# VHH binders against Programmed cell death protein 10 homolog (ccm-3), part 26

Target 1, 215 residues: Programmed cell death protein 10 homolog (ccm-3), of Caenorhabditis elegans (q17958)
Amino acid sequence: MNEEGGYLGAMTYQCLYSPVMEKIKQQHRDDPRASLALNKLHTALTTCEQASPSFLYDFTKVLLDDSELSVNLQESYLRMHDTSPTNDLIVSGYEQNADYKELTKRAIELRRVLSRVPEEMSDRHAFLETIKLIASSIKKLLEAINAVYRIVPLTAQPAVEKRKREFVHYSKRFSNTLKTYFKDQNANQVSVSANQLVFQTTMIVRTINEKLRRG
Short names: E, the ipSAE of ESMFold2; O, the ipSAE of OpenDDE; V2, 0.75 times the mean of E and O plus 0.25 times the DockQ between their complexes.

## First folded at step 18 (VHH; framework vhh_vobarilizumab_d1)

Design t4 (from r5 with G50S; at its last look DockQ between E and O 0.96; V2 from the best seeds 0.80)
Fold by ESMFold2, look of step 18:
Structure t4 (fold): chain B 215 residues (1-215), chain A 125 residues (1-125)
Amino acid sequence: as target 1 above (215 residues)
Amino acid sequence: EVQLVESGGGLVQPGGSLRLSCAASGFTFDSYAMAWYRQAPGKGRELVASIDSGGRTTYADSVKGRFTISRDNAKNTLYLQMNSLRPEDTAVYYCAAYGSEIDLYFEYLQSPDYWGQGTLVTVSS
């Protein structure tokens, strides 16, 4: 397990496997034996991911490495966030609470604007405009995190504060990586830093959900 | 030796106007993004307005429509035209310079490369 398998691994099922499984299920909707097998496969994939969070990422890497397909995983994961499900960013049971709703909204917006990075980074004007949107989105997400911090149970506040500190750290790393990119044109490091920031955004909401769980 | 020197502050009545200037030296002014910050007594510094090297501007919501940031690259000078002044605008106003537009966009996480010493603006009757 490596650092990349940590942050990309956390997103692999929702970004890659879930959409593919739904497409294949639709293709075989009229075949009961295929439908049963696909449900078993779905269960096996989710069980493997729960048992080893990087399993599907490792499996995908082995598959791609053994093939002659050249795929940029960092950019691919970023692009997938444009259309991937966002139910992992909902604070379950609190969907109508204004502060948690705002947190979800800002987390989705940041994920969406970060997904535009691979397509825009070679066009300086377009990329600078997108960077402005990213910076604004990060600021609004921080404000939403602070608002949620004030309403979570006192026992949850240390965990939320820890996640905020990590998010700030990776936001600073992202901004520094952007400065370096305009000097050295290292596009891969921008994508790595963007994916790490998406992961930190996801971990904020995941941590809140875990701390609000009663059973 | 980098210097940012603010001027033009003073006492004005509510509804009045002031024009702040910031004379810059010791760096390539044209390539820097510039900003005005203010700090009211007992409060933190807040961004008031910014202008990047390409001339694009931003404003805090509290001053939008009343303040205008501008720059004169030939004179290495940053300006802030402040109209319709309110008592809430009372603060020390600071000039700031960013060597990278990226740091300006992320100003809430990053610091400017250079600060001026500030000029006091007092709005009271």
Scores: ipSAE 0.693, ipTM 0.833, lowest interface PAE 0.7, mean pLDDT 90
Fold by OpenDDE, look of step 18:
Structure t4 (fold): chain B 215 residues (1-215), chain A 125 residues (1-125)
Amino acid sequence: as target 1 above (215 residues)
Amino acid sequence: EVQLVESGGGLVQPGGSLRLSCAASGFTFDSYAMAWYRQAPGKGRELVASIDSGGRTTYADSVKGRFTISRDNAKNTLYLQMNSLRPEDTAVYYCAAYGSEIDLYFEYLQSPDYWGQGTLVTVSS
């Protein structure tokens, strides 16, 4: 598995498959059998992904190769983040807690604004405005992480701190990639860095959920 | 040699006004984003106001409506007009330069390319 398969693979179900499943669920919301079947499919796919990390990513790549479509995966993932369900960014069991709610809110906000990157990159002025929003969103998410850090169990604090550091690292990397983009116009690197940042955002919430569930 | 030299600081009464200047030399001033920071005694340095190379301004909430950042590219000078000064505005004020607007936008993660030595502003009755 290459590096791309790591962070994109981890996001493949939520980014590409979950939206379709949700759409089908909505279309068949009055059919209990359909709902049950979709839940079973969800369980099967997630189980498969757990047993074989990046399975769905690899499967998707095979499908794309067979389709003879020329698809920029990095850009496509970014764009899909705009409409993907956000259930993976919820701190389960703590939805009413103000700090955890804020974390979810800021995580969703960042993922949504990053999804605008492919569309805005061609217009320097518009892109700069979007970058400002991204910067603000990252800052707010960091503040939310700090708040959550203070309320999580002590046993969870090291894990939260680690994720925070990684998030900061990839945030800085993203900012540097943007600087480079304005010099070399390499859009692909911006997409890569943006997706990595989306992944780190998800990992923050995942880690918190894992620690709270085990605590 | 790159230099940022702040001036205009001093003692002023509450409600008073003060205008800070930052004279820049040794780099292409008009291509840099500029910012004012301040550090009060016992507190961390905080962003007060910024102006990018395109003239777009941003202000901290604490100074919004009272402070105005501006630049004169012909004079290679950054300004901070401070009105309705309060005791809590007491601090050393620093001029900073960013070679990229991106670094300015991410100022909480990135460092300025250049710093001034600072000028003291004291607001006291």
Scores: ipSAE 0.812, ipTM 0.913, lowest interface PAE 0.5, mean pLDDT 95
ESMFold2 (binder alone), look of step 18: mean pLDDT 82; pTM 0.834

Design t5 (from r5 with D52E; at its last look DockQ between E and O 0.91; V2 from the best seeds 0.82)
Fold by OpenDDE, look of step 18:
Structure t5 (fold): chain B 215 residues (1-215), chain A 125 residues (1-125)
Amino acid sequence: as target 1 above (215 residues)
Amino acid sequence: EVQLVESGGGLVQPGGSLRLSCAASGFTFDSYAMAWYRQAPGKGRELVAGIESGGRTTYADSVKGRFTISRDNAKNTLYLQMNSLRPEDTAVYYCAAYGSEIDLYFEYLQSPDYWGQGTLVTVSS
């Protein structure tokens, strides 16, 4: 599995499949059988992902190859982050805690604003405005992470710190990629860096959930 | 040689005004984003105000409505007009230059390309 398969693979279910499943659920909300079937499908898909990391990513690529469609995956994933469900950014069992709520809020905000990148890139002025929003969002998420760091169990602090460092690293990388973009106009690299940042955002919440469940 | 030289600092009473200047040399001033930072005793350095090469400005919440950042590209000079000064504004004020506005936006992750030596502002009765 290549690097792309790593971070995109980890986001494939939530980004591409979950929105469709949620849409179907909503369309059949009055049908208990449909709900049950969708839950079974969800379980099956997640089980497959656990057994074979990036299964759905690989499966999706096969489908796209057969479709003869020319799809930019990086851009597509990035755009899909705008409407993807946000249940993966919730700290489960702590939804009423102010700090964990703030973390969720800021994580959602960052993922949403990053999804604007493909649309805004063609307009320098508009893109700069979006970049400012992204920068602000990253800063606020960092503040939220710091707050959560202070309230998580001591045993969880090292893991949270690690994720914070990684998030900072990819945030800095993203900012540098933006600078390069304004010189070389390589849009693909911006999408890559943005998706990596979205992944790191998800990993923060995921790590916290894992540590709190096991603690 | 690149230089950023701050001036205009001094002692002022609460409610007073002060205007800081930063004279830049050794680089293409008009293409750089500029910023003012300050560091109070025992505290970390914090962004006070920023100005893009295109002239758009940003301010810390603590100084909004009181401070104005501006630039004169013809003179290669950055300014900070400080009005309604408060004791909590006491700090060493630093001029900083960013080769990209993006670095200014991400100033909490990125370092300026150039720093001034700083000028002391003391607000006291």
Scores: ipSAE 0.867, ipTM 0.924, lowest interface PAE 0.4, mean pLDDT 95
Fold by ESMFold2, look of step 18:
Structure t5 (fold): chain B 215 residues (1-215), chain A 125 residues (1-125)
Amino acid sequence: as target 1 above (215 residues)
Amino acid sequence: EVQLVESGGGLVQPGGSLRLSCAASGFTFDSYAMAWYRQAPGKGRELVAGIESGGRTTYADSVKGRFTISRDNAKNTLYLQMNSLRPEDTAVYYCAAYGSEIDLYFEYLQSPDYWGQGTLVTVSS
């Protein structure tokens, strides 16, 4: 649970609150009183995200748990990645470099195929095909990370290598979770492991961006 | 005791063909995913072809269209038909077994449960 607040918490505003706020603001754009109230709410939510990233996650969990609604946040976060912006996966200032462009491409592809997991799990044939695509996408992302490793500044290489090791660790955990799923049908653990991989994928690109600012 | 025993390797001229066999014993062959790997001198082992327990196949790009993996569950035997052989196909070829097809899909992160001892294929004039 507490680990869940770490990786899901870091993504809660972007995946859940921001899209809903934009949709509701658009629906009420012609109502000045509603627009003012919605802007105040938006500011409060972004302030909460900056002050405590886990607050919005905790608030959401309490709300859903108490409401008797059967909403699976793990699956919901995965599905939301299909429609979420991918700007966080771009290496800023290097969009036309072939190696960084390939890294971005493969990171987006992995996020997209992982977002299909909740839809596919109930159909064994479709799920096995999606798993093959996930495995292929992970391999291609690892190859792209290796290519980028060779061109980043020497001072950045240890951080990139550490992120690669963590990504490999969570990729192995994901594959083991899949094996267990075909024995026990525990769909939640698959979604947990998939979200952890999405988080690790994002952290690779974020780390590269941070290191490239330094030189 | 689990055993994977490869045979059929040898010397062949470029453009030639060979058929590798892998005789399996000591496990439920029908339920395992099987694979052929190869290792050229100084290189790591690389997946050549895989075949799931249900018969679905996968090939490395470098051999697609030239190599065919197959299995005979009645004989507990895995095959690799290699056609249009090239000098770069020279390697020791290994039979491998996976207890879960998930591990075959993630072969670059996971090791097979069992390895054979290998059979040498040399493609040279």
Scores: ipSAE 0.723, ipTM 0.857, lowest interface PAE 0.6, mean pLDDT 89
ESMFold2 (binder alone), look of step 18: mean pLDDT 82; pTM 0.835

Design t6 (from r5 with A60E; at its last look DockQ between E and O 0.94; V2 from the best seeds 0.83)
Fold by OpenDDE, look of step 18:
Structure t6 (fold): chain B 215 residues (1-215), chain A 125 residues (1-125)
Amino acid sequence: as target 1 above (215 residues)
Amino acid sequence: EVQLVESGGGLVQPGGSLRLSCAASGFTFDSYAMAWYRQAPGKGRELVAGIDSGGRTTYEDSVKGRFTISRDNAKNTLYLQMNSLRPEDTAVYYCAAYGSEIDLYFEYLQSPDYWGQGTLVTVSS
C-alpha cells in the first residue's frame, strides 16, 4: 500500500460511503427494514476495513479505473469533506464535556474549511482569505488539543502528545506547500497536503477515543 | 544588510497614545508581510498585529479597536498607532518581516525572516 492509500484509505468510508449511507437512511427513515439493512451494511464494511485496511479505497479505485471517468482523487476527497458526516470527530461518551466538545467543534471546523481549498485556490485573493481561516482554525484546534491533553487520563497523555506533534508537523507542511503553490501553481500538492491534514485531524479524535475506551 | 529599526517607544500615562515606527532596509519591503510583536517582562513574545503585502490586517484580541497597524511602502516604514494604552501594554515591541504572507498567517508555526531590536513602551501613571 502506498502512502496515498494510507491516509486516503483511512478516510474513504467516512468521506465517500458514509454520506451515501446517511442519505439513504434519511430517505428511508420510516422503513425499519431499511434501517436494519443499512446497519448490517455498515457493520460489514467496517469489518472489511478492519480485516483489510484500505479495502474500500482499493475497491473505489477499481471502480474508477473501470469507469471512463477522469477523476482527481485528491481533489474529490477534499471536496467531499465538506458534507461528510462528523460522527467520527466526536469523543464518544464525553459529548457534554466542554473541552471535548470544543475539540469536536474545532476539528469539524478545520475539515470544513479545508474542503474549500479546491474551489478557492484559483483566485489568489479568495484563496488568501481562506488560508487565513485555515490558519486560524488550525490554531484553535491546537488550543483545543492542549485543553484535552490536560484532562485526559495520564496514561493517554503520551498518545495525545504524539498526535499533536504529528498534527503540527503536517500543519507546517501544509503552510510550506501553500508557499510553494504560489510559486509553481501545483494544485495537486496542495490537495495532498490538505488531505493529510484532514487525516491527522481525524487521528487526534480517534486516538483519544481509543485511549478513553481502554482506560 | 537587512535592518529593521523600531522607534517611537517611551513612557506614557494610561489612556495615552504612542505611534511606533519601523524603518526597513536591505530587502524589498513592499513584497513582505510585516508584523508587530511584543514581549512583556516575564512573558513570551506574542503577535500584536500583522499586515500582509496586500494590506490585510490582523490584530490580537486585546488590542483590537485600540491599535492600528499600517505601512508606507514608499518610505519602507511600518507603523503601529497605539491608542488608549493600558499598563498591561507595557512591553518591548518588535518589528518583524515575513517573506510570505503565508508565514504571517501561520506565525504560530513559522518564524519571521527578520526581526528588529525592539523599542520599549512603558505605560504607567
Scores: ipSAE 0.856, ipTM 0.919, lowest interface PAE 0.4, mean pLDDT 95
Fold by ESMFold2, look of step 18:
Structure t6 (fold): chain B 215 residues (1-215), chain A 125 residues (1-125)
Amino acid sequence: as target 1 above (215 residues)
Amino acid sequence: EVQLVESGGGLVQPGGSLRLSCAASGFTFDSYAMAWYRQAPGKGRELVAGIDSGGRTTYEDSVKGRFTISRDNAKNTLYLQMNSLRPEDTAVYYCAAYGSEIDLYFEYLQSPDYWGQGTLVTVSS
């Protein structure tokens, strides 16, 4: 709709569906019929997402809207990153390379510190300390992106540069949103911009994986 | 008219100390975040240390433990105490001001609102 389905949609399976599916699978680990059914459900959900981007986000939103549960979705997604799997931030096949390893480390760190935002916003002193950590983490991720840019194949460099520019753009939007927050206390906009940064971080690693896999 | 005037630079031997001052005027000093930058010959300006309005500090890794940033809001003055100086610290040191603590934390994405003219520090035998 207004971009929300784009950036939250990209995170929906990993943040919402995957943990529940794994929990159910563990509860029925002695029943191979349950495991097969869950694998089929996983495939169906991901196929629908492929055919219609943001399908899982839209589906979840319909369920929540009709349920009368009052859920702050932006804050919920952020909090879930504290415990969500981070395998989407690994550059597959290059886990021993120092530059790709550093990229993964810094991406995970940024995701984790951004997940603290909903809990910290109401305490100005604590929030300023967390913002300082976020800013440091963004800087270190930018340095890691620059190091990776120098070692990726020449054919991948334009895509990495584009993702870096988008990440910088959303980092600036986040910093501007923080300045506005201290004037108007609009907590939702802070959460929106934080989720957009998490999305951009994921897109950098996804793009690198795609370009390295394709040659 | 905003002014930032640095002083205290000079020639010092390796291992020595210097104390830089930056006298500020033309803005509400105690509401601004302040920083020291340096520019070595042939290089760009880089952040050395920052201090926000609440006294929280940041330091570039190469100066941690050797440099101390501080501010005196009553005198509208920013300081940089530089100890255990090395030849690599040779640079023009600039005072800078940010209207928001957020801009200081994200300094690599923003430019300061105000700059001083700089004071030369030379560390040499």
Scores: ipSAE 0.714, ipTM 0.854, lowest interface PAE 0.7, mean pLDDT 89
ESMFold2 (binder alone), look of step 18: mean pLDDT 82; pTM 0.840

## First folded at step 19 (VHH; framework vhh_vobarilizumab_d1)

Design u1 (from t1 with D52E; at its last look DockQ between E and O 0.81; V2 from the best seeds 0.78)
Fold by ESMFold2, look of step 19:
Structure u1 (fold): chain B 215 residues (1-215), chain A 125 residues (1-125)
Amino acid sequence: as target 1 above (215 residues)
Amino acid sequence: EVQLVESGGGLVQPGGSLRLSCAASGFTFDSYAMAWYRQAPGKGRELVAGIESGGRTTYADSVKGRFTISRDNAKNTLYLQMNSLRPEDTAVYYCAAYGSEIDLYFEYLESPDYWGQGTLVTVSS
């Protein structure tokens, strides 16, 4: 129950910390001290997240509050996906397989349309059009997941089915949050539910990658 | 008591036309999104067309360009004009009502609030 916060650390690292560390790593690619320091920082951050879910989110929020910056992290994470790298959505080693390629395509498409939510919410007509696109994208992703389910090893099928079930659950939560939004205008909860859905999309692809490596 | 009553089904030749009607009562028709579904023998129900309270329409790819959904809010009636009928259009057609356009957009995850009993359309020589 109450899994609302379980994705926050992972999203914070992916959206805020990882891009900066990759840029610095590339700038100092011939400096082994920089590479070692960045590896240590990565390990420390992931260790903190394991020990305390949402640590990076909480740390970042305190930092922003103390700096008096007025930043809505949930909306910011959504906007960042419009231009973020999508290599976390590829099925490594199977890029030429039509079914896995379609899964990647539809996962990217869903992430992209969800990123538009913060900009569209204030205009009911525009938002309803964006919601139609999101619903269509979710349907196409579900079809792609079903196609992949039929071709993964039998030992992987239970894990894929579990991830599909979670994705459907959060898709329904998103739909319900939208209906509530039109009643109470709580824009933050829409952004929260959209980010949860982005996270679940990533977890489907991550799980498939993990199972294909193990057979 | 909410009622959705379909009519207009029947036997037609391939290439023919039919117009289905759905008379609605017991709810505020103007504020509901409406839809037509169909169920062929041995298959599940599928969305054929939807129409929002504001009049915007959507269609399944298989019927786009051949079918037209419309509504008459003064008569509380939903219509489906079916042209260029094919044998694969053979099904029981159902009228459905959604209290929110959002549920219509997510129809593959959400159920309509109300269903009709259906009208049979058979397309054969």
Scores: ipSAE 0.707, ipTM 0.858, lowest interface PAE 0.7, mean pLDDT 88
Fold by OpenDDE, look of step 19:
Structure u1 (fold): chain B 215 residues (1-215), chain A 125 residues (1-125)
Amino acid sequence: as target 1 above (215 residues)
Amino acid sequence: EVQLVESGGGLVQPGGSLRLSCAASGFTFDSYAMAWYRQAPGKGRELVAGIESGGRTTYADSVKGRFTISRDNAKNTLYLQMNSLRPEDTAVYYCAAYGSEIDLYFEYLESPDYWGQGTLVTVSS
């Protein structure tokens, strides 16, 4: 599995499949049979992904290749982040805690604003405005992470700090990639860096959930 | 040699006004985003205001409506008009230059390319 398969693979169900599941659920809300089918499908997809990490990513790639569809996966993932369910960004069992709620809120906001990158990058002025929003969102998320750091169990603090450092690292990488983009107009690298940042965002919440469950 | 030289600081009473200037030299001023920072005694340095090369501005919440950042590219000078000054505005004020607006946006992660030496502003009755 390549690097792309790592961070995109980890987001594939939430980004590509989960939205479809929700759409179908809404379209068939009055059909009990459809509801059962969706549950079975969800279970099957989840089981496959657990059995083979990035399975759905690989499956999707093969499907696209066989269909001879030319799709920019990086941009597609970014765009799909706009409408993807946000249940993966919730700190389970702590939904009423103000700091954890703030973390969720800021994580969602960052993912949503990053989803605008593909659409906005062709317009310099619009893109700069979006970048400002992204920068602000990253800052707010960092503040939220710091707040959570202070309230998590001591045993969880090292893991949270590690995720924070990684998030900061990829945030800096993202900003640097943006500067480079305005010079070389390599949109692909911006998408890559943006998706990596989305991934790091999810990893923060995931790590916190894991540590709180074990604590 | 790159230089940023702040001036205009001093002692002022609460409610008073000051105008800070930052004279820039040694680099292409008009292509840089500029910013004012301040550092109060015992506190960290914080962004007060920023201005892009294109003139768009940003302000800390604590100074919105009271401070105005501006630039004169012909004079290679950055300004900070400070009105309705408060004791909590007491600090050393620094001029900073960013080679990219993006660095200014991400100022909390990035360092300016250039710093001034700072000018002291004291607001006291």
Scores: ipSAE 0.839, ipTM 0.914, lowest interface PAE 0.5, mean pLDDT 95
ESMFold2 (binder alone), look of step 19: mean pLDDT 82; pTM 0.838

Design u2 (from t1 with A60E; at its last look DockQ between E and O 0.92; V2 from the best seeds 0.81)
Fold by OpenDDE, look of step 19:
Structure u2 (fold): chain B 215 residues (1-215), chain A 125 residues (1-125)
Amino acid sequence: as target 1 above (215 residues)
Amino acid sequence: EVQLVESGGGLVQPGGSLRLSCAASGFTFDSYAMAWYRQAPGKGRELVAGIDSGGRTTYEDSVKGRFTISRDNAKNTLYLQMNSLRPEDTAVYYCAAYGSEIDLYFEYLESPDYWGQGTLVTVSS
């Protein structure tokens, strides 16, 4: 598996398929047959992904290649983050806890503001404003992570700390990539770094869920 | 040689006002983002206000509405107008310079390129 297949693959269902599933569900809300079909499809897709990590990513790439569609995947994933369901950013079983709720809120906000990068990056002024928002969102998420760190079980603290360090690392990479972009105008690298940051955001919540579930 | 020299600090009563200045030299001032930091006794240094090369400003929540950061590029000077001062505003205030706006925006992850020596502001009755 290539590097892109790693972080994009991990986000493929949530980013690309889940929104479509929700859209179809809404369009066919009065059709029991459609509801049943969607459940079957959901089960099938998740089963495939579990059986073969990044399967849906690979499937999507083949589909696009065979259709001869020219799609920038990095940019597309970023844009799709704006409308993707956010159930993957919820700390399950702790929705009423203020700190976990804040974590979810800030994770969602960061993912949403990052989704604006492709649209805003061609306008320096607009992009700088967006970058300020992203920076603020990252800071708030870090604060939320720190709050959660203080309340998770002691056995979970090392894992949370590790995810925080990774998140900080990719946040720094993102900021550096932005500085470079204003020099070389390489938009692709910005998209890559942004998606990696989205992935790290997801990993924080995933890790917390995993640790809390195991007790 | 790069220099940031703060001035304007002093003793003031609660509710009073001060205007800090930071005279910059040795670098292209107008291309740098600038910021004011402060460090209270026993506390860490924290961002008070920032202003990028385009004049966009940011403020710490506790000083919003009371403090105003501004710059005069012709004079290579950064200012901090401080109104309605409170005892909790007591600190050494530092001028800082960032070579990139991005670094200012991400100041919590990045360090300024240059620091001043600081000027003491004491708010006390």
Scores: ipSAE 0.832, ipTM 0.911, lowest interface PAE 0.5, mean pLDDT 95
Fold by ESMFold2, look of step 19:
Structure u2 (fold): chain B 215 residues (1-215), chain A 125 residues (1-125)
Amino acid sequence: as target 1 above (215 residues)
Amino acid sequence: EVQLVESGGGLVQPGGSLRLSCAASGFTFDSYAMAWYRQAPGKGRELVAGIDSGGRTTYEDSVKGRFTISRDNAKNTLYLQMNSLRPEDTAVYYCAAYGSEIDLYFEYLESPDYWGQGTLVTVSS
């Protein structure tokens, strides 16, 4: 799949579809037929994603392209992280372990500060304050990753190390994109690099979950 | 030639105070982000405090509330007021400069453009 469809695709249901489904569920809370239909729709969409990764991303792109709506998808995904579910950032079965709990906390915090980027990019002073918070959040997440690395099973350490290297790589890309933005005022690459960093954050936690289930 | 010259180091008792200065020349001081680093014996250099061109500051957790970074753009001088000094604050303190505020914020991934020669601070009874 294309690069955008990979990282945006991985978050499409939680950012775009889940909030709409919850709103409609609440609007029809007294109607059991609507509740059944929404459950069936959820199952069908999930099945489609399993059979064809990024299906919801592709479906959304075709819908927007054919409608001729000029939606900035990169910015939209970022904004939606403020209210999107964060259960994908929990290390299941280890919620009481201090190091895994700290990893979850720092991953959620980074996701939330990155979600502020589209709103604040045009206000230089506000954006610089947010960038400072993002940089602090990245540092704290790196510290949390290092702590988790020391306690995961030896069989998991190579995978965690690989995810840390990817996260550092994309953190550097983000910082370089910010420097370029202050020279050329092109907002597109900032949103792209921010979404890529959100994806890399998610992949750290996902990889840890997968490795802990295997032992 | 860029120069960063630290001064104000010395021997001080625990609980005491020192004020470090860093005189800068050879670059446009008011457009640079500035930082203090320290290097304790046997350890690497680590950030103590940073201040960008707009006055936004950051501090290492162990010095928050005790140290204050400031700058005087008219004098091209960076300061570090160190209060309530502890033996673990013993180190060579370095002045550093970043051409981009982004690099200061991401200091753990980047290196400063310029370093000073360092000034020794010893906290001992």
Scores: ipSAE 0.713, ipTM 0.852, lowest interface PAE 0.7, mean pLDDT 89
ESMFold2 (binder alone), look of step 19: mean pLDDT 81; pTM 0.831

